# Miniprotein binders against tRNA-specific 2-thiouridylase MnmA (mnmA): the designs that were tried, part 11

Target 1, 344 residues: tRNA-specific 2-thiouridylase MnmA (mnmA), of Desulfotalea psychrophila (q6aiz6)
Amino acid sequence: MIKNITGIAMSGGVDSTATAILQKQKGPVLGFFMKLNQPDYETQRDRVSQIAQKLDIKLEIIDLTEEFQEYVLKYFSASYFKGLTPNPCIICNKEIKFGLFQQAILRQGVERIATGHYAQIHKTAAGYQLHKGVDPHKDQSYFLSRLSQEQLAHSIFPLGGMHKGAIYDLVEAHGFHDFRGTESQDVCFLEQDNVVDFLEQTAEFSASSGNIVMNDGKILGKHKGLHRYTVGQRRGLGISYPVPLYVINLDVKNNNVIVGENEQLFHKTMAISDIHWISQPEREDLLHASVHIRSTHKGAQASVILKENNRASVIFDEPQRAITPGQFATIYKDTQVLGSGVIL
Short names: E, the ipSAE of ESMFold2; O, the ipSAE of OpenDDE; V2, 0.75 times the mean of E and O plus 0.25 times the DockQ between their complexes.

## First folded at step 4 (miniprotein)

Design s3 (from Q1 with A61L E62L; at its last look DockQ between E and O 0.27; V2 from the best seeds 0.00; counts 0 for: pae O 8.4 > 1.5)
Fold by OpenDDE base, look of step 5:
Structure s3 (fold): chain B 344 residues (1-344), chain A 101 residues (1-101)
Amino acid sequence: as target 1 above (344 residues)
Amino acid sequence: SPEELRKKIEELLRLLFEILKELRKYGDPEAAKEVAELIFELLELIEKLEKTGDPEYLKELLEILKKILEILKELGNEELAKEIAEAIKELRELLEKLKEK
């Protein structure tokens, strides 16, 4: 092991660049860029190479194209075909970025990797805790909710204690002036804008037209495949009704899109499965926590009743809108990420 | 009304959490575990009921509540047993109203 070298996950974004700058100030670093068959890979590679050169960082490229397809893209497509809405970014972080990519870096004798994620790792006597970034608008802890203790042990998040404005100031002080106004996509390697097109190009694509129906079974129109719809969706339904209708559920068995009024999107309860704990809760059977039902959700207070087989029932204090099967529910105690489960 | 049902379910959930809290604090750990399992089943039924509106899930819910009631009676917690019995009665009345529609 080459003691004291930090691996830097470099993407060409502002956050990874800031991370590289901050870590280089602390000690020797090696840069790593991940190839995932990005449509603009060459452009990204060249950008990363220029940044690395300007920072005097040796850059290595790690190709994980096949692994990304196997662990992330198959999950993504298979989920939609099951009427679920996936979170590929959580899976990518678990399996690729902090999985295979981290492992590849560690095999080179690097002790830890630094990434531009807005989250914090606290080392305690009981293990590693994951906490929210201090910038509430940039917090990315939700996307890291499936990381293991081992993955956290080998990770550094230099930006977790910083606000986005300070990041721009930092990179500009080092001669990088072109990052303002650019969204850092460092968290998600999937272009979300092309989900439908991606799904329809998959070899396993088998979607058929079906009915858009009300809960009473009234047919209002036709859908163009279940994969085009998610719970809470209003746009693209192609139906006329006196009041706004939303996708309430996807009935895969009958190939129906179930629609209803906005009030029908609100629920107090949900079930979660496949719970992964970063930190086990103090109480084995019941906890009161903030639960986030999607990446953009601000969190809602809830009672979480733990079941056997890594399952739980979640009861919100207040009804939550558009609880979506397949999404991840992340469980927080204050700023601490306790864990996450898949919404059923 | 669907709104009345929602309100009753919310009240029931509050009661169930209180029961679970008391059983964990003062009850037999085995009884607490059993009630917790039943509450889980109940929550799944509530979710199905909310999604489908099918009165059959309310019927199943009532059967689970009866099991909880029996456990509470066996534990000698008369106060909580009375509250659950009242909730069962109210939900039964609601179920009958839902069947008449």
Scores: ipSAE 0.008, ipTM 0.309, lowest interface PAE 8.4, mean pLDDT 87
Fold by ESMFold2, look of step 5:
Structure s3 (fold): chain B 344 residues (1-344), chain A 101 residues (1-101)
Amino acid sequence: as target 1 above (344 residues)
Amino acid sequence: SPEELRKKIEELLRLLFEILKELRKYGDPEAAKEVAELIFELLELIEKLEKTGDPEYLKELLEILKKILEILKELGNEELAKEIAEAIKELRELLEKLKEK
């Protein structure tokens, strides 16, 4: 057991590079890079290797391709067959990055793992709290809402108290001048615009055509598979209509894409299931909190009615647009992440 | 009547959210949860009523409002109980008008 060595999750982007610099200043480090189903894996591996070499950090590659397929890609594919819109990055964080990857790193003899996430871990007498990063434009706490106390205990987020501009300044001061104007390589490749291409590459994927309909059943066109659509979508419908139309619902039973006007996307209520608490709320029946229905959502005040079997009914103070089954609703109290559940 | 129904629904929505806000002050968490669950049901019924215009949903709304009234009386919140009772009276009168057509 190497009690004073910190593991560094390295990905070749500016955030992971800054993390490596900051942690190396504090003590001995070992670098770790995940092999998943990344496009351009070879290019990314070579880039991470060059960064590690420049920083004088020993690098180990951990191959989790099969585990990523088992935990994340199967979840992703299965969700679309059910007409759900999944969030594979939340599952990847829980099961892969802070799960199997973290476990493999701990077995190498390190005690804790630093990643370049813009979020904060606060240790209190009651346990570990997850908080938003201080940079509101870069905060990633939403994607970490499924982490356990044990996973947080082994994690370090050095960038959580910093703004993105300071990160660029830091890496440039250490000889890395090519990051400005580039995107982080820490993003999940499934968050790219190629979701459809990914699903269609599976050997047994079978999409059936169906109708694009209004609520009353009026047929406006045809679709090439429900997996191509998500609630709130306007583009890619292939329909000419006097006013803009949006995907309102995916009707798996009838294989229909249901469309309607923007006003039909607003709802005051939703139900969530499979709630995981990072920090158990003191009230077990009714709480008032900020709820984020997706990563880009600014959050909305809501009454959260806790029910049996890790379920809740949510009443928003104001109607929310494009509540999407299969996405995660993350529950915040001020800056603190309390937990998250799956939108029904 | 469509305009009058819309106005009464708007008034009811404001009252329901005031009740939700006041639930934070109750010393009986089980009763507060029960009222919040009933309000959730009302909000879903209101959406259906607004979409369909079917007076059967208004009948269902009235039954749930009666349950909320009983709970508010048990909690000792006489002011909100009076407001719910008045809302029940007004909506019952509106339901009778709709049934005459």
Scores: ipSAE 0.530, ipTM 0.830, lowest interface PAE 2.0, mean pLDDT 86
ESMFold2 (binder alone), alone request of step 4: mean pLDDT 80; pTM 0.781
ESMFold2 (binder alone), look of step 5: mean pLDDT 80; pTM 0.782

Design s5 (from Q1 with E22I)
Amino acid sequence: SPEELRKKIEELLRLLFEILKILRKYGDPEAAKEVAELIFELLELIEKLEKTGDPEYLKEAEEILKKILEILKELGNEELAKEIAEAIKELRELLEKLKEK
ESMFold2 (binder alone), alone request of step 4: mean pLDDT 78; pTM 0.755

Design s6 (from Q1 with K8L E22L)
Amino acid sequence: SPEELRKLIEELLRLLFEILKLLRKYGDPEAAKEVAELIFELLELIEKLEKTGDPEYLKEAEEILKKILEILKELGNEELAKEIAEAIKELRELLEKLKEK
ESMFold2 (binder alone), alone request of step 4: mean pLDDT 69; pTM 0.624

Design s7 (from Q1 with K8L E22I A61L E62L)
Amino acid sequence: SPEELRKLIEELLRLLFEILKILRKYGDPEAAKEVAELIFELLELIEKLEKTGDPEYLKELLEILKKILEILKELGNEELAKEIAEAIKELRELLEKLKEK
ESMFold2 (binder alone), alone request of step 4: mean pLDDT 73; pTM 0.688

## First folded at step 5 (miniprotein)

Design Qt3 (from Qt with Y26L P29E A61L E62L; at its last look DockQ between E and O 0.22; V2 from the best seeds 0.00; counts 0 for: pae O 12.0 > 1.5, pTM O .766 < .8, placed apart)
Fold by OpenDDE base, look of step 5:
Structure Qt3 (fold): chain B 344 residues (1-344), chain A 101 residues (1-101)
Amino acid sequence: as target 1 above (344 residues)
Amino acid sequence: SPEELRKKIEKLAELLWKILDELEKLGDEEAAEKVLELIFKLLELIYKLEKTGDPEYLKELLEILKKILEILKELGNEELAKEIAEAIKELRELLEKLKEK
């Protein structure tokens, strides 16, 4: 192992650039750019190369195109075809960015990888804890909720203690003035804006038209494939009804989109499975925690009843809107990410 | 002891999980909804009891468990009814010990 070298995950965004600057100030660095078959790969590569050159960082390109397709895109498409709403960013972080990409970097003798994620790693006697970034509007800890202790051990998040404004100031002080107004989507490597178009281009695409129905079985219209709909969706239903209707559920078995009123979107309970713990909860069977049901959710207080086989029942103190099967529920104790499970 | 209380809470959490599982199997939606509402209240009380150690929450918890027991008996689930009855007994004994302090 080449001691004291930090690998920098460089994407060409402001956050990765800031990360590169901050880590270079601390010691020797190597830059790494991930090729994932981005539509604009060449443009991105050239941008990253220019940034690396300006920072005097040696850049290496790691091609993970095939692996990204297998671990992320296949999961993404297969989930929608099952009537689930996936979170590809969580999977990408687990399997690709902090998985295969990190491993490839570590094999070069680098001890740790730095990324531009707004989250914090705390080393404790009991292991590594993942915490929210200090900027509540930029916190990305939700997307890192599937990382292992080993992955955390080899990770650095220099931005986790910073606000986004300070990041812009930092990069501008180093001569990078063109980042303002550009949202670096450094969290998700899926640059495809149109989920539907992507899905319909997959080889496995076989969606069929079906009925849009009320809970009582009343048919209100036709849908153009379940993959076009998600729980809580109002737009694009093509139905006329006296009150606003929302997608309440997807009935894959009967190929129905179930719709209802807004009140029907609120539930106090959900089940989660495939729980991954970053940090084991203090209690074995019951915990009270903040649970986030999607990346944009602010978290809600809930009782989590733990079951065998990495399952739990989650009972919210207050009803939550549009709990979506296939999404990840992330369990927090204050700022600490305890773990996450898949919503059933 | 706080440790004894914790063990009882853990056991109760396990029991609540069993009840939830059985509710999914129950054909009586009305009864299931009632039990679920009671479970929500129970979970809140468990949390408050653990946080405060206040015996009053234990008393309230016992009353909810009694209601759950009645519903389970009405539904004919003798196994869960027995488990709840045992939990009630244990918690009652604990409550009496806490009052003597």
Scores: ipSAE 0.000, ipTM 0.232, lowest interface PAE 12.0, mean pLDDT 86
Fold by ESMFold2, look of step 5:
Structure Qt3 (fold): chain B 344 residues (1-344), chain A 101 residues (1-101)
Amino acid sequence: as target 1 above (344 residues)
Amino acid sequence: SPEELRKKIEKLAELLWKILDELEKLGDEEAAEKVLELIFKLLELIYKLEKTGDPEYLKELLEILKKILEILKELGNEELAKEIAEAIKELRELLEKLKEK
């Protein structure tokens, strides 16, 4: 049994490297690298191995490619065929990074796993709380809003109380001088362009072309498959019109991309389903909170009416732009993540 | 009594959820937004009334229910309007009892 050894999720970026440095200063560590369907896996593996060697950290590779491919195919395909825009990073965190990957690490007797996420875990009498990272430009708490109490209990986020500049200073002080120009290295490869390309390479996935239309049915062009479009999108429509047009809705029944003017993207209310609570609200029927409708959203004050079957109606104080079915609404109380639900 | 108040609150909550379900099916975005805001205020007041027993919250509940009744009558929803009118009557009777004690 491996007592008091901390697992380190290593990915070859500056954040995971800083995490490894900080945790090694506190005690014995064991490094873990997750093999998925990454582009350029061999280069990333070699880079992680070199970092682990330089830090004198034993590294194990956990191969989850089959599980990840099954997850990606099922989740994304089902979402896009329903006209939903999925959020792969939230689901990957819940099911892969803090699910299968974390469980594989814990089976080796490691007590907790540290990752380079910019978020904070606070232990209280009522359980574990998830809070925003202190660096507002790097906060990743939105993407962690589906984590369970048990997943949080086994997690350490050493970077949550730090700013990105201090992270670069830390790794440079330890002999890593080549990260500063590569700040985007830790982004999830499940960005929409990568997912679309992956799905189209799969023999089981079939995309049908259709029309790009206005609400009145006027045809403005053709689309390459509903899965290539997101509510609020302006670029890549391939149409000519006197004013800017945006994707307003994805009409699965008629296989149409519905477009309209910017003003048609604003809504004051939305419905959410499949709500998961990290911290159960005391009141069962309503709350007032800040709600984020996507990772880049600044958050908006809202009144939330909780309904049966983990559903809710959300009323924003001000209309919100581009509320997107399939994305997640994350509910905050000040800096605390209370939970999240799927936008309907 | 506290038990009578609790029972009336439970019945009101069931009615509010029924109203919410039917308004979401209505398709009138402006009316749905207005009623949704009123339902939120009602649920806040129900919580405060249940915690304190203060008849001031019951008075406020009645005012908001009257606003919802007016909206539903204007929309021609006779079934829900009748249910809300009955809830208003029952809560007025309860308010009268609380003022005597």
Scores: ipSAE 0.012, ipTM 0.561, lowest interface PAE 8.0, mean pLDDT 85
ESMFold2 (binder alone), look of step 5: mean pLDDT 78; pTM 0.750

Design i1 (from s3 with K21R E30R E50K; at its last look DockQ between E and O 0.79; V2 from the best seeds 0.00; counts 0 for: pae E 1.6 > 1.5)
Fold by ESMFold2, look of step 5:
Structure i1 (fold): chain B 344 residues (1-344), chain A 101 residues (1-101)
Amino acid sequence: as target 1 above (344 residues)
Amino acid sequence: SPEELRKKIEELLRLLFEILRELRKYGDPRAAKEVAELIFELLELIEKLKKTGDPEYLKELLEILKKILEILKELGNEELAKEIAEAIKELRELLEKLKEK
């Protein structure tokens, strides 16, 4: 009979290439590449096309440029202008890659879509679970913490049980010898090195000069816009002081960058909002779980107090450095992602 | 004095986390959530007290500690209830010193 087709999210990197190789060994595949606001779109398109041709995979380009602007870039810009530090990759995964992109692929009769994410999907009687990838240095489960059950049901992560070294060996065995020694993320569509320049060139750009102050209100200098600063930042303050100072908080109401010593970055508490659960906790009022406050965070044990309207109060067992409003807090039980919320 | 207050606050923080650990291990789940909520409020007040130095927050701390004490007594945890009662006594004495200016 007719076999179900697996869609392959192809992006021109080693991880998506390995994914394509693995899935083609299992059955018929179609390749799909997203056109977004990539500054290097033409180069990336040509690279993906060459890889697809070498693997004998039919490739379709899906243009989501307008949707990426609407769902991801507007969120990104608006967050910075509100003194928040956003996570565009989480939103892109939810709304674009596993949202509109996945939907477009499924409408073509594809059974599921495979991506090169380092994470694991486990199906249980209670539904789909998202788990960390086995390679702790490449795990991407943090960025997938807002996926729905339906999005997980249609997804395959073939690399989740593998280590990065094995991925390079795999693609080299299939004739791809030019990936080793250069690492790029397959999931991020924004070049963060250009954040300030990008923000200042948007149509929504508006920035006011203001003061750099201590907690007591002492003025130490001036800033050229809150969008230039992130909690925990030390460089780029342009001030002289006997000890190192860090951005402690962005005070939007008064247009102040609040600075202080490193000790002032440590807190045991935070509040989160807009919680999405991939897996509803069995005890819905109080959890003890590992919470990651950003993608590079090692995770910390915390008491999570569940509140109304998808909010929670979090008490860490140990103080955490640079808890940053606008970032996502992802809640884990062992290797399982339970869900995530926005840090207030 | 500010230094004496800071020391007592550090002792209180150790106690609050002991209470959380005990309630997770042996406590009633609803009571554990109620105490956790009160501890979150205490931690937020402690940060405000450290930032502003305003002794009004110490009054609010005492009221929340009394609520925790009542819950611990109802749960029958005599050891933790005794420790909270001692903390309340010590902080009340500090507050009276601050009122005398």
Scores: ipSAE 0.590, ipTM 0.852, lowest interface PAE 1.7, mean pLDDT 87
Fold by ESMFold2-Fast, scan of step 6:
Structure i1 (fold): chain B 344 residues (1-344), chain A 101 residues (1-101)
Amino acid sequence: as target 1 above (344 residues)
Amino acid sequence: SPEELRKKIEELLRLLFEILRELRKYGDPRAAKEVAELIFELLELIEKLKKTGDPEYLKELLEILKKILEILKELGNEELAKEIAEAIKELRELLEKLKEK
């Protein structure tokens, strides 16, 4: 083997296939596929094997089933138990995809790993910066916001400068015609994206009935478990009221779902903890930055007040709807990801 | 009286966001951070006041506004300092009316 070999994280999807095509054009490659015992593992494995054969890429399977359970599934279930809404994809990227999976690939003599992520890595004198992908409808930088300098140093994102349409054109030009209209699930370990079924069947969540209440304590109905509700939820409440009501908060101590009118979902302030920095601003205790409070959020301008113990207080220029405890707030300077914290 | 309180809170919120915009122009990063922290506490107290209607939160809010006023005076921003002083006066008058009832 030669000294400059690139690893490719292959999933059997269009993005990893395009990444494999592009990287193979630049030099020798090895393909790697994660085994997590996902519900469609056998089908995904067969698909990625067929793609690797067609592209003439040697494929290795790395079994991370136990590690995925320890770092991702336990985190997911524990968050819901605490009345929080997790983001398992951010934790999976940090601990599994760019953690243990990347480490296993590097131990095989690979120098860098290419993935199908829509984000950009820029090397500067101060270190590696993570930037948004150029396609605004596909940017995945939010999900990569907790990566370390070391993880970025070993990563390549070939798709970061490309539009999704061009990716379909690329794979079709190489004989892959069946990717259009096949979109992946939001969360890979859930069947039909059903959070409630997973928690109740896999994590031993029992249905614990409690009250659906207004802020003043007025009882409007009963719920079948806090894990069935998310801040901002309007449907499935089973309550009758003259105006539409939304989940405002989950009260774990009293086992209550707190509901209110849409206007009560808007807040100017937010606190964050457990901040992980990719590029920490030097000597700036007060930042004016764009903050993304969930993956679908377009970002909002805010004053970010940095505190001790990796905490911050955030004041939004405009009130933000449905700030959700347990989700990640990702801090951006223009296109650059500075870091992220957990919303309190 | 609840309608008067709502209008005064809306006026105060506009002023606080004007102060946040001006913080980006201040040459003292530590003073700017201190004012921003006080504004964060103020916004939290306003939400508690709206939720409970408890006049004690209005008293706490006035104390924080006094601290912001002193910092703005030290920074030499006479215009914003004057606007905060006016807001303190108006909110104190409202608090006295609430005590009388």
Scores: ipSAE 0.542, ipTM 0.818, lowest interface PAE 1.9, mean pLDDT 86
Fold by OpenDDE base, look of step 5:
Structure i1 (fold): chain B 344 residues (1-344), chain A 101 residues (1-101)
Amino acid sequence: as target 1 above (344 residues)
Amino acid sequence: SPEELRKKIEELLRLLFEILRELRKYGDPRAAKEVAELIFELLELIEKLKKTGDPEYLKELLEILKKILEILKELGNEELAKEIAEAIKELRELLEKLKEK
């Protein structure tokens, strides 16, 4: 093991560039770029290569195209076809970025990888804790909620204690002036803007038209496949009604899109499954925690009733809007990520 | 009236969350969990009741409230037990009025 070398996950974005700068100041580094069959791979590769050259960092390319397809894209498509709304970024972080990619880097004798994620790792006697980044607008801890202790042990998040403004200042001080106004989606390797197009190009794609219905069974129109709809969606329904209607549920069994008024989107309860704990909770049976039901959710106070088989029932103190099956619920104690489960 | 039922349910929800807060803070962890489970079931039934208007769900709600009442009595929380007992009484009266329509 070359104990003193840090691997840098380089994407060509501002956050990864800042990470590279900060880690190079601390010791020897090796750069790594991940190939995932990006549509603009060559352009991205060239950009990363230029950044690496300017920083005097040796760059290695790791191809995980097939693995990304197997672990992330299949999950993504299969979820939509089941009437679920996936979070491919959480899966990608678990299986690819901090999974196979990290492992490939570690096999080269690197001890740890640094990434541009806005989150913090605290080493304690009981293990590694994951905490929110200090910038509440850039916190990415939600997307890291499935990481293992081993993955955390081999990870560094240099930006977790910084605000985005300070990152721009840092890279500009090192001669990188073209990053302002470019948001690096360093967390998501999927261009989500074309979800429908992507799904319809999959070999497994079979969409059947069905009915758009209200809770009382009244048919309001037809849909062009359940994969085009998610809970809370208002646009693209193609229905006329006196009041705004939203997708409130997907009935896969009957191939129906159930619509209703905004009030019908609010619930005080949900169930979660496949809970992964980063940190075991102190009270094993009943938790009071902040629960985030999607990446953009600010968190809501809830009682979490732990069940057998990594399941829980969740009671929100206040009703939450558009709880979406297939999304991840992330459980926090203050800034600490305790774990996450899949919303049922 | 449907409006009266809604109001009573909202009052009940406030009471249930108070019970849950108190039991989490001062109660036996097992009792707190058990009551939380019952409250979860009750909330699910309330959602079904709102959706369907079926009085049978109100009957099921009353049975859950009775279980919560018994737990509160066992814990010696006479104040909360009294409040739940009153809520049960009021909801029973409402249920009878709904059956007569």
Scores: ipSAE 0.683, ipTM 0.878, lowest interface PAE 0.8, mean pLDDT 90
ESMFold2 (binder alone), look of step 5: mean pLDDT 80; pTM 0.787
ESMFold2, look of step 7: ipSAE 0.588; ipTM 0.847
ESMFold2 (binder alone), look of step 7: mean pLDDT 80; pTM 0.790
OpenDDE base, look of step 7: ipSAE 0.608; ipTM 0.842

